Miniprotein binders against q9lnl0. Designs and how they scored, part 10

Target 1, 290 residues: q9lnl0
Amino acid sequence: QLRHGFYEGTCPPAESIVGRVVFNHWDRNRTVTAALLRMQFHDCVVKGCDASLLIDPTTERPSEKSVGRNAGVRGFEIIDEAKKELELVCPKTVSCADIVTIATRDSIALAGGPKFKVRTGRRDGLRSNPSDVKLLGPTVSVATSIKAFKSIGFNVSTMVALIGGGHTVGVAHCSLFQDRIKDPKMDSKLRAKLKKSCRGPNDPSVFMDQNTPFRVDNEIYRQMIQQRAILRIDDNLIRDGSTRSIVSDFAYNNKLFKESFAEAMQKMGEIGVLTGDSGEIRTNCRAFNN
Key: E = the ipSAE of ESMFold2; O = the ipSAE of OpenDDE; V2 = 0.75 times the mean of E and O plus 0.25 times the DockQ between their complexes.

## First folded at step 6 (miniprotein)

Design pN1
Fold by ESMFold2-Fast, scan of step 6:
Structure pN1 (fold): chain B 290 residues (1-290), chain A 93 residues (1-93)
Amino acid sequence: as target 1 above (290 residues)
Amino acid sequence: STIEVTVRVEENGRTYTFRFEVSSPLELKLLIWEILDLIFELGADRVEITIKAESEDEARLLAQELKYLFEELGFTDVEIEVKGNEVRVKARK
């Protein structure tokens, strides 16, 4: 069972070790928060928060990393470093799945987002199959998003906090928002800027939050109100009657957004977790034990 | 007063391209440090950076600084070209 202080008896320095490793990486590179948010989301919505995303493919066995949607996931070295230190002090004790959750939480706080506690006690999964990867696309309707999030226990408000909050930092490749560039309802100056940025080869990327790309704050919701959302999925939130008022609430109240995002992240980190005797505690986050 | 930066990073056959726009030399320096950290974290083997600076003098100073920084990061082949206010860097391990 997940609980606060799960490791206080078995590995007392667990969270402080992860936090120090994350801080060292973030202090050099502010994009770490975006990387870890993407990593946790892609892990948790595929067969639960079981670190299945971390498994490297082999010549005999593809993994979730083999899927194109995961090609841009990065930050694995941060998880590896934390795991290596934890194995030295507390062998076979702290799961890779817990490291991802703790690391993401700490990176959010470093980027100016909310500070919050997480429950731990996750175990690592024994499966990583490309066919299990089903992620919401950048153009999905609000109705599709509501249905998808409801199927995993989230209400509309939590969904808006997760979708928008996850896009307050990080980049989107131009291939993901061509429909937005063609949309006359998009802010005309931003649309012109994106047309120029997306001109080149190799699928250029742009910041999803044009004003505060390294801060976890409510600016993304203000951008939505100004017709400046980069992804269709974000723009849809301000245009749909079922989500518009929530976007407005977050845009005008950063404290409310931060509290809602913290609750959403806590809940997201608990999707489909393995506990007790299920799964394993990997020694190497990139490989199953045996 | 607009400075445009295009970065192409390649590691193990995978390519990432980023485009940025900043409004001051200070913002550009901060962005360059973030980009170098990203290059290091990705374990990049090849990097191409194009910067459209505000002036020819700024472009020359940027070219000198970038050459030094890439050499410090262990890139053994660093090609830098300055044309007017544009700096183009190609670095390879």
Scores: ipSAE 0.000, ipTM 0.118, lowest interface PAE 19.6, mean pLDDT 85

Design pN2 (at its last look DockQ between E and O 0.07; V2 from the best seeds 0.00; counts 0 for: pae E 17.2 > 1.5, pTM E .798 < .8, placed apart)
Fold by OpenDDE base, look of step 7:
Structure pN2 (fold): chain B 290 residues (1-290), chain A 93 residues (1-93)
Amino acid sequence: as target 1 above (290 residues)
Amino acid sequence: STIEVTVRVEENGRTYTFRFEVSSPLELKFLIWEILDKIFELGADRVEITIKAESEDEARELAQELKYLFEELGFTDVEIEVKGNEVRVKARK
């Protein structure tokens, strides 16, 4: 089973190595936090946190990366670099799944988010199938979202923390929020700005958090209250009576948000994990051992 | 040795020029992020950055980094020129 300090006896420098690699990349590119958050989420909600998302497709077999919804996932080089260093000092010991979990945690802290511990001992899965990829869209209703998150063990509060917290950094393509640009309830100034930004070719991107796009904080919830949410789901959170109070609480209490987000992240990282002798420890995170 | 940085920002029909001098590559790194944050905050549509680096190699590295960063900020037209140790980036939305 998962435990704190899983690698203390087998690979003492495991977490420090990952942390160093993450820092080096983050220092050069602050968007690393958004990348890793999305990576972990897209992995964990699809057949558990088993690093299935990291598998590259081959000519013989497609992978989860082959799915359009995963096309924008990035940060694989960070995981690869960490894995490479780990394999030198602790061969065949630290799973790719754990690297993703640790790396994401560290990147959140670097971005001003909460510092939290994660239990380790995850093993890598043996399946990466495009047909398994089922992700909610950006225009999903709150009711549908609640149902989906409950199915994986999340209550409403942690759902709000995870959705908003995940959107406090990173970008969204214009194609994902056309409904918002046409929404008369959206802040008029922001709407105008987005219309201008989205005029460009090749589906431009905008930051979901328009004030602090590189920091993990409660700013996204404040923007929700101000009718400045980019994605429909985020706007729905403040409009729906079942989540409105939670959004408000997070908007006015960054500490509460950070605590809730930390809890949500910890829980997310433990969805459907493989432990013990299940799965494998991949030597290359992009390919199964066999 | 000092690194000279010039930033030109166009906002709402007005052009602002800022000049900075930093004493180390590390300071330059922090300055770049501060500039980018400000650009984002202002919602600038056009930005030009000129950096006189310590070496041509450093200039090339900076060029690549700046290109990526401006693209992430939503600029769709990013032009980069490296002449010797000088990097010039022009970005438009």
Scores: ipSAE 0.184, ipTM 0.605, lowest interface PAE 2.1, mean pLDDT 92
Fold by ESMFold2, look of step 7:
Order: C-alpha cells, then sequence, then structure tokens
Structure pN2 (fold): chain B 290 residues (1-290), chain A 93 residues (1-93)
C-alpha cells in the first residue's frame, strides 16, 4: 500500500538521494522539469504508474518506447543515475516507479511550482507493450480529451490542470503546431514570429509558455486567454464551454492553479499502481529482472 | 564535432562569462534553455552570446531562434550577426 514515508525504515536517504540527483541535472539543464513531467504522464496513463515506459526495446521485443508518441520522452538517464546510487545504498529496495514520482515532484518545486508530498510504495511493472499506448495528439477536441481523462479517473478540472500545467515548461516542435501558425485567430505578432522561427529543415522548437518558459506557474493559462497558446489542444481549452471557466480561474489565480496542479499530480502518480507483492523492484530500470 | 558557446552577461556594471561545450545540435537546444535560465536568474541587462555551430545553415537557424527568445525575455535591442558557422547575438534591455 502507498503511504507517506514508505522508505523511512528500509532506505532512509531514498528521497534525498533522488532529490540531489534531480537538482544536479536541473541546475545544469532547466528543461529537466519538462522532461520528467512528460515521462511521468506517459508512464502513468498507459496502464498505470509502473515504470513500464522505462523498458528499452530489444531485437526480439518492442516496448512502449517503440511507439512514435513516446519518441519525445527523455530524461531516462536521470532515473538511471538515481537508481544506481540507490542500489549502492539500499539494494533492491526503491522501485523505478517511485523514483520517477519523486523526481518529477522535486523537479516541479525546483522550477518554482508547488511543493507537495507524494505517497510511495510503488512496484515496477512486468510488461511494456506498444499496443497499450493510447496517447492523444495535440489537435484532439476537448470532448475527446475529457473522455480519455475520464477513463483514467480524472474530472475536467484535473484534466485542465494537467494539460496546462504540463505545458508551462518545455518546448514543442514546429511540426506539432502548423495548424496554429495558419490560424488567423492566433495573436498576430506571435503567429508572425513563429512563422520565422519554424523555417528550416531540422523541425525547430519553441517554448510552449511564451512568457515564463522555465517556471511552473499559471502563465500558460494567461497565454491561452490572450490567443497565444502554441498547441491546438491548449487553445481548445479556452475555446470550449466545458473548460473555459476553469482556464479563466487558473489564469487569474496562481495560488489556485498551483494547489490544483499539486493535487492533480498527486492523483496522477497513483493511477493503477502496483503494491505489496505485485510487480517487482527492478535493479536496472531499463530491463525486467531475470 | 564540438559546438562551443560563450555567454557574456552584464548586470549593474558587473560582467559574467560562461562557457559551454556540447557535441550535438539536440544537446545545443537544451543548452540554449539553460543559458536563458542563467540570463533570467542574473537579471541581465546586456547579453552577448557567441555560438560556433556545426554548419552555416544551423547558425542562421540559431540566429532566428535566439532573436525570438531574447525578445520574449524583454530585450528591446537585439542584434544578430552570422559569419560562416558562427552566430553572435548582442541583446540589451
Amino acid sequence: as target 1 above (290 residues)
Amino acid sequence: STIEVTVRVEENGRTYTFRFEVSSPLELKFLIWEILDKIFELGADRVEITIKAESEDEARELAQELKYLFEELGFTDVEIEVKGNEVRVKARK
């Protein structure tokens, strides 16, 4: 069962070790928060937070990494480094799923987002199948998104907190928002700037939060109201009647957003978890135990 | 190949110089975000960045991206020079 301080008796330094590893990476590269947010979301919404996403494909066995919608997920080396240190101190004790959860929580705080507790005690999954990956792209309707989030237990408010909160930091490649560049309703100065930024053969990227790209805060919702959202799904949140009021509430109340985002992240980290004797404690996060 | 980045930042008359080295264009994109974080953290009012890219085409693309990013950070005077595979940016608030 998940509980606060699960490792206090079996690996007292567990959370501090993960925190130090995350800080060292974040201090060198502030995009770590975006990487870990995406990693946890992609892991948790695919059959639960069991670190199935971390499994590398082999010649004989594809994995969730083999699916194109996971091609942009990065930061696995941060999890590996934390796991390596934890195995030296507490062999076969701290799950990869818990490392992802703790690392993401700590990276959010480093980027100025909410500080919140997470429960621990997750165990690692025993399968990683490409066919389980059902991630929606950036152009889906709000109605489709609501159904997808509902299927994993999230109401509309939680969905809006996760979508916008997940996009307060990080970049989007130009190939993902060509429809926005062509949209005359987009802020005209930003649209012109994006047209210039997106020229070139290497699929350039831009920040999804045009004002505070390195902070976890409510600015993305203010950008949505101002017609400056980069991705179609983000623009849809302000356009749709079922989500418009929630976007407005977050845009005008940063404290409300941060509290809602913290709660949403706590809930997301508990989707479909394995506990007790289920699953395993991987010794290498990239591979199932023998 | 090695991509070299030099950043000079001025804040209230103090000058800071940072040097970075990366081995791929993808790593460079992540480094650019780190550079912008340091510029933001220091509260810089004048910045000069020199990047020796892998190619002339990449240098021109970096010039466009850097201009966009510095304008978003509130710099009102952004000048960019591209010479071969080298891009130099001078930004002032």
Scores: ipSAE 0.000, ipTM 0.140, lowest interface PAE 17.2, mean pLDDT 85
Fold by ESMFold2-Fast, scan of step 6:
Structure pN2 (fold): chain B 290 residues (1-290), chain A 93 residues (1-93)
Amino acid sequence: as target 1 above (290 residues)
Amino acid sequence: STIEVTVRVEENGRTYTFRFEVSSPLELKFLIWEILDKIFELGADRVEITIKAESEDEARELAQELKYLFEELGFTDVEIEVKGNEVRVKARK
């Protein structure tokens, strides 16, 4: 079973080691929080939080990393560094899946988001197939998002906290919001700025939160109210009657947003987990044990 | 300079046909995401996409990307054919 303090007897320094590694990387590069949020979300919604996303493809078989939608996932070296140190002090004890969850939690706090506890005891999965990857894109309707999130146990309020909260840090490539820069309902000054930024080669990126791009706070919801959301999926939240009031609540109450986001992240980290004797404890997060 | 895209989607015996024309690789990438979202929303069982790329090299790159994207959507039978600068994809769940 997942519990708080799972490693207190078997690897007492587990969480402090992960936290130190994450701090070192974040201190050098504030985009680490966005990277780890994306990594945990992409892992957890595909066959549960079992670190299947971390598996490298081999000559014989592709993995979830082979899917184009996962091409932008980054931060694997952070997980590797934490795992290497943990294996030195506590061999075969701390799962890669727990490292991802702890690392993401700590990176949120570093970026000014909520501080919260997570339960641990996850074990690592034994499969990583491209065909298992099913993710929503930037243009889906609110109704589609509600149905998808409900299918994994999330209500509408939690969905709004996860979609917006996940986008309060990080970037979107211009290829993901061509509909927005042509939308006359978008803030005209921002639209002009984005048209300029999206000129040129190599699919440039822009911050999803134009005001506080490195902080996990409620600013993204204020941007939605101002018609400044970069992605259609975010803009849809303020336009749709089923989500509009929740966006407003978060936009005007940062404490409420942080509490809701913390609860949402705790719940997300517990999707479809393997515990007890299921799965394995990998010695290398990028490869199954032999 | 122009890229032509034709999409046919089937669900419960009903057929939806969409035609698009885009003038840049950036617009094409966006259109692909929009098409994937539409396929997901409709719950489509069969999809056929035809793209006329600018060059044969671009057609080969598109073919590889589309294969993985359709597999990501749960399609288990994905046929991709490249003829010159044209990519044809037929996907079925």
Scores: ipSAE 0.202, ipTM 0.609, lowest interface PAE 3.5, mean pLDDT 87
ESMFold2 (binder alone), look of step 7: mean pLDDT 78; pTM 0.746

Design pN3
Fold by ESMFold2-Fast, scan of step 6:
Structure pN3 (fold): chain B 290 residues (1-290), chain A 93 residues (1-93)
Amino acid sequence: as target 1 above (290 residues)
Amino acid sequence: STIEVTVRVEENGRTYTFRFEVSSPEELKQLIEEILELIEELGADRVEITIKAESELEARLLAWELLDLFFELGFTDVEIEVKGNEVRVKARK
């Protein structure tokens, strides 16, 4: 099944090639880490880490990309470039699903987060259906989040690491946090700033981490404690008794956060994976074979 | 061809600076391995390496290799930056 060094004999340069491609893109654009984190989360929580998210819709066949909540997912060209290089060196060997996992892992390290090993051997899915896309909204309660994460095998601590850790980088559109702007419990200075920023056209975005928006670190948990969380789902973590102590632990111990986030990302990357003879090895990450 | 390497390490409040010049990528790889062993021997908790390579592509490839090597040494906070043909790595345990 999944194992460390899966491509050791079949494509020895696999991880190095992916890492180089990711580094080249990240060096030109620091938002690559946020893009790849979102891509992996949206892929893995919908029918497992099988690269179903990467499938382009056609006139006859919609895909997960057809769902409005996936309209903002980006970075597909990074996966395409890595796949193109891998197909030249090792034809029909490295899955798109493994490329997503390796690329996300490497982008986290580039952004100052933990460097960790991942197991590989994923195969690509044969389905990408809009009706399978069920993602948590930005306003859900902690109880709802706990139930959802438990259904896919995650405990409360791992959930806090994934929700907060995934928001250490990246942006949120103003339409997603209007309830926070109206909340008098939000830091008043930040609330005033957000009211001004969100007056513009085209649904402007703001950084979810106001202090270190390009670093994977524990600052997002410190922002939660200071009543400065942008999204309700993040703010709820510091206010709920089930999660408050975990938020505090991460806020005061960056090393603990990094270790927990690394473990959480390893576990996330292994949700519902296809291995052995299941699925396929796509030659084009955006289309099923034949 | 000349490749310039500058290494700054900090251990218990003391700063050490080393400067090297190498003439090939093969020689650079040997030097990097020796530098990382020196860092381990010194017990350094903060390290900064600056390398001026022959090209931007070579700098990018080297930057990625250094990230993996620092991880193997137990560093958990690694920041990397490439500007033209110069690569800078800052790492702490």
Scores: ipSAE 0.000, ipTM 0.241, lowest interface PAE 18.0, mean pLDDT 86

Design qF4
Fold by ESMFold2-Fast, scan of step 6:
Structure qF4 (fold): chain B 290 residues (1-290), chain A 87 residues (1-87)
Amino acid sequence: as target 1 above (290 residues)
Amino acid sequence: SPEEVYQKIERLIDALLEAMKTGDPELIHQLAQEVRDLANELGNPEVQSLARQIEEALDQFKRTGDPLKLELIAWEVLDLIFELQEE
């Protein structure tokens, strides 16, 4: 089962090695936090946190990476580097699924988000099928989002923490929010700025949090209140009666947001995990063992 | 039947994911047809509206080579399909 200190006897430096690798990448590129948050979310909501997302497709076998909605997932080289070092120190011991969870947690702290402990002991999955990938889009209604999150065990408050918290960092491509640019309810100054930014070729991107794009903080919820949310899914949270008070609570209390987001991330990292004899410990996070 | 509706929804999800990946106009045509079938079966005005929007987006893509509207509608269809799947 999952527990704190799972590797303390089998690989004592496991978490520190992951943390150092993540810090080195984040120090060079602060978008690493956004990348790892997206990676963990996309992994955990598809067949559980089993690192199935990390599997590379082959000409004979597609994988979750073959799905267009996963084309933007990045940061795989960070997981690879941590795994390579861990295999040298502690062969066949630390799962790729645990590396993703630890790396995401550490990247959140580096970006000014909450510091929290995670339980470990995950094992890696034995399948990665495109047909298993079912993800919410940027225009989804609150009702749809509540149903989706409820189906994986999350209440409304946790959902608001995860959707908004996941968007405190990172970018959105212009093609994903044209409905917002055309929405007269969007802040007019921001709308004008986005129209200009999105004029160029190759589907430009913009920061989802216009004020603190590299910080995990409550600013995204304050922007929702100010009609400045980039994505429709975020804007919907302030407009719907079932979520509006939660958005306000987070917008006015960063400590509450950070506590809620930490709890949400802990819970997300434990969805559908494989433990004990299930799954495997991959030696290469991008390929199943022979 | 609920089982038949579920199978139709699964097929639509698969088609949308492939369309997002490839931008294939033929897959979008197939998706539009399946959306119309689902709309007729359920009598849902939102699904009927999406069928028309997919046709418009496909026409725009054929005229301009710009996948933007097609991509946006594909996301909107996915949103609605997830709502219908719950029911």
Scores: ipSAE 0.000, ipTM 0.130, lowest interface PAE 17.9, mean pLDDT 82

Design qR1
Fold by ESMFold2-Fast, scan of step 6:
Structure qR1 (fold): chain B 290 residues (1-290), chain A 87 residues (1-87)
Amino acid sequence: as target 1 above (290 residues)
Amino acid sequence: SPEEVRQKIDELIDALQWAMKTGDPYLIEFLADEVLWLALELGNPEVQSLARQIEEALDQFKRTGDPSKLEQIANKVEELIDKLQEE
């Protein structure tokens, strides 16, 4: 069972060590928040928050990293650094899965998002298979998103907070939103701007939040209302009757968004977790102990 | 509001500084265009002029492939950051 203060007796400095490592990386690179949000989400929705995403493929076996949808996941070195320091002070105690959750929470606060507590006590998974990876694409319908999120225990409001909140920071490559550039319903000035930006070689990227690309705030929902959402999955939220009012509520109440996003992130971090004697405590987040 | 404008300026400064570290001229162009729209809302002709100059230099770079233009762009971006901080 997850608990607040799980490491209080076994590794009292656990959360402060993770927080310091995350701050040092974020201070040098504001995109760390987007990287960690993507990492946690991609880990948690595949077999639960068990750090299965962190496993490197070997010559004998592919891993979740082998799937194309995970090729853009980054920030593994941040988790590695936190783990290395934690192993020095508290050997074989703090799971990689807990490090991911704590690191993501702290990076949200650094980017101006909500500050919140997380429960800990996760253990690391013993499996990382490409076939387990089932992630939503950038063009899926609201109905598809609702079905997917419901299958993991999330209601519509939580889904809107996670999809939009996860996209309030970070970038999208041009190949992922060609359908939006061709959509006459998109804001015409933004469409012209994106057509220019996407002329470049090597699949250029653009900020998903056009106004506050490094802040975790409600601006992405305001962009949705203005027909300025970069990804179709975000644009669909304002167009669908099941989600439209929730988008509006978040767009006009940043405090409500932050509270809802914090609650959504707490719940997301508790999906399918391994506790007690299940799984293991890895010594290297990128490899099973055997 | 003035507070919302200041927040947008601060975020654009951070984004421009990050873009300079990446060395990606298309990301710089995207942000220069964002600054141009903000400057038009603010009525600041100096910031508008700098944003347009950056876009023109980037267009020249994309046409010619001349890497010396990247140094010119970097200098103009630093000047743009300085002007935004004055807002």
Scores: ipSAE 0.000, ipTM 0.254, lowest interface PAE 16.7, mean pLDDT 86

Design qa
Fold by ESMFold2-Fast, scan of step 6:
Structure qa (fold): chain B 290 residues (1-290), chain A 87 residues (1-87)
Amino acid sequence: as target 1 above (290 residues)
Amino acid sequence: SPEEVRQKIDRLIDALQEAMKTGDPLLILLLAWEVLDLAFELGNPEVQSLAYQIEEALLQFKRTGDPSKLEQIANKVEELIDKLQEE
C-alpha cells in the first residue's frame, strides 16, 4: 500500500537524495522537467507506474524503449544517478518506480509549478513489452482523449490539466504539427514564424509554450485561447464544448491550474502500482534483477 | 504521532542552524525540501511559504551568483527556524 513517509524508517534520506540529483541535472539543463514529465506519463499509462519503461532492450528481448513512441524519452541517467546514490546508502530499498515519481514531482517544483507530496511504496515491474505501449498522439480528438483517460480513472478536468500541464514545458518537432501550420485558424503571425522555423532539415523543434517554455504555469492555456497552440491535441481542447470552459478556467486562474495539476500528477503516479511483495526492488533501473 | 513530528522539527532546526554556519547552499536546499514535506504534514501555510521562498532564492543564487540572494536566504532561514519553533 502506498503511503506518505514510506521510507522514513528504511531510508530516511531517500527523497532528499532524489531531490539533490534532480536539482543538479535541472541546474545544468532546464529541459529536465519536460523530460521527466514525459518519462513518468509514458511509464504510468503502460501497465502502471512500475518503471517498466526504464528497462533496456537486449538482443533476445525488446522493451518499451524499442517502440518509436518512446524514442524521444530521455533523462534515464538522472534516475540512474539517484538509484546509484540510494543503493550506496540504503541497499535494495528504494524502487526505481518511486524514484521516477519523486524526481518528476521535484522537477515540477523547480520549474515553478506546484509543490506537492507523493505517496511512495511502489515496487518495480517484471515485464517490459513493446506491445503494451498504447499512447495518445499529437492529433487525437477530445472524444478519443476522454475515452483514453477515463479508461485509466481520470475525469475530463484532470485530463485537461494533464494534457495542457504536460505541454507547459518542452518542445515539439515540426513533423508533429504540420497540420497546424496549414490551419488558417492558427494565429497568423505564429503560423508564419513556424513555417520559417520548420523549413530546414533534421526535423527542427519549437517550444510548445512560446512565452514561458521553462515554467510549469497556466500560460499554455492562454496560448490555446489565443489560437497559438502548437499541437492539434492542445488546440482541440479549446475548440471542443466538453473542455472549452476548463481551458478558460485554467487560463485565467493560475492557482486553480496548479492545484488541479498537482492533484492530477498525484493520481497519475498511483496508476496500477505494485506494492507489498509484488514485483521487485531492482538494483539497476535499466535491468531486471538476476 | 505528535511526538515523532516534534522530533522531526527539532532535527530540522538543528540541521538548518548547522547548514547556515557552513554556508553550503545545496545542503540548505535539501533541508528546505525536507521542510516542505513536513509543512504539508503540519498544514502551516507560513512554513510552506518560507520554504518555497528559500528554494527560489537558492535557485536564483545558483543561476546568477548574486551575493544579495545569500543574505535573503539567511534571513528567510532564520524566519523559518522561528516558525518551526512555534510548532
Scores: ipSAE 0.000, ipTM 0.117, lowest interface PAE 19.0, mean pLDDT 86

Design qb
Fold by ESMFold2-Fast, scan of step 6:
Structure qb (fold): chain B 290 residues (1-290), chain A 87 residues (1-87)
Amino acid sequence: as target 1 above (290 residues)
Amino acid sequence: SPEEVRQKIDRLIDALQEAMKTGDPLLILFLAWEVLDLAFELGNPEVQSLAYQIEEALLQFKRTGDPSKLEQIANKVEELIDKLQEE
């Protein structure tokens, strides 16, 4: 029930409106791509791409936003702006879940990543429960990652494309990679730099891709080969026999990485989606319809 | 294998107990992540849930400095050790 052109008859300008809103935010702040990639990953791997992540907590009811892992998720105002414009021209038509998927796709292209089409027709979920949030940690082993990704339908190659591709932009807080700073196998110049950067208060952050932090490209895999991966989960990919050759393939073939990442993102956006009569079309992405 | 899983469980229990004695919050965080790794092999949602709760409390402590989170962490680590021993 997801299809290309889902909104062709009901809201013809849907994708162009989302694209314009995303471009305006990205033009002012290149970190928008990292924000939207993280948002889609955190939404889709928790009970499917149903925009459950967007629900605000209340004093009486926590939401997925209440979980510490989601404290760094941002960009909600971008989704809000797109939704407000879409409600003006096409009331109760375009789901928040579709907006997240379209916005993420467009932000990838803006950052130099692959251009690809997505199917739409998602509906918004009726649940946002902190206990449903189960995300891979920054130190997770390759074996655990393979098992987790397999449980949601992804093979090893797609997993490597998603983990690395998701980390080729964006930041990591210092608390998440202290084990790497202490690891003598990490590039010594980078270790020295990170020790200085992490001295500040309030858990400062660093770019995960030290060379091209605003571009969706294969540089993160080249960083892995150079012993410069910030997070242990990324470093593990180059060290493990199950993934090492895939890391090398992506590191030396940007076209292959982009094609694989596009396919991975299309599949990611279709995890556990609600269609037809399931769920709802929210009028406010941050709250369930009453 | 079942024997390898038991060895991993025993090592993690010992490490968690030692980390609690030393009071190193980052070491407890790293061990919680290792438990999450193991939890997928065990198929035990209670172990997985406790590890996530410990992670959340530690990340909140790192950002806010709220000492009440350290008491919550200690209680959750004790619960986690009990659940690991039941395996």
Scores: ipSAE 0.000, ipTM 0.453, lowest interface PAE 10.8, mean pLDDT 88

Design qc
Fold by ESMFold2-Fast, scan of step 6:
Structure qc (fold): chain B 290 residues (1-290), chain A 87 residues (1-87)
Amino acid sequence: as target 1 above (290 residues)
Amino acid sequence: SPEEVRQLIDRLIDALQEAMKTGDPLLILMLAWEVLDLAFELGNPEVQSLAYQIEEALLQFKRTGDPSKLEQIANKVEELIDKLQEE
């Protein structure tokens, strides 16, 4: 069962070790928060938060990392470092799935986002299959997003907090928002800037939050109101009647956004988790035991 | 709606023709995302599966430039068009 303080008796320093490793990486590179948010979301919405995303492919067996949508997922070395240290002090005790959840939570706080507690006791999954990876695209309608999030237990408000909140930090490659650059409804000065930025080879990237790209705050919702959302999926939230008022509420109340985002992240981290005797405690987060 | 399905089919045909002529499947990638949106609306797992396969092949083509992937994409788009016409 998931609970607060799951490791208090079995590995008392578990959360502090993860937090220190995350801080050291974040201190050197502010993009760590974006990396870990993406990792947590991509893990949790595919067969639950079971660290299936962390499994490396082999010549005989592809993994979730083999899917194109996951090619941009990064930060695996952060999880590896935390796991290595945890195995030294508490062998075979702390799951990779819990490390991802704790690391993501701590990275949000470091970036100025909400501070919150998470329940732990996850166990690691025994499969990582490319065909299980089904993620929403950057252009999907609000109606499609609502159906997808409802299918995994999320209401509309939580969906708006997760989609927008996840994009308060991080980048998008130019190939993912060509439809926005062509959209005359996009802020004209930003559109001109993006046309210039996206002119180069190798699919350049831009910050999704143009004003506070390294802070987890409500600025992305203010950008949506100003017709400055980079991705269509974000722009759609302000245009659709079912989500518009929620975007407005978050845009004008950072405290409300942070509280809602914290609750959404807690809920997301508990999707489809394995507990008790299910799954395993991997020794190496990138490979199944055996 | 039936009209939205017809419009999407027409755009897929046009994008496929352009990709075959130019070797640049970017328009198909954009449409694959719209197809995913439509697939969820239709509740059709075959259409959803094909849309994900097309997206994956397109992302692999973008990374590798492998021309065999472009042929794979063309075949999957044609299969998708056939399935959408059955709607």
Scores: ipSAE 0.000, ipTM 0.326, lowest interface PAE 13.9, mean pLDDT 86

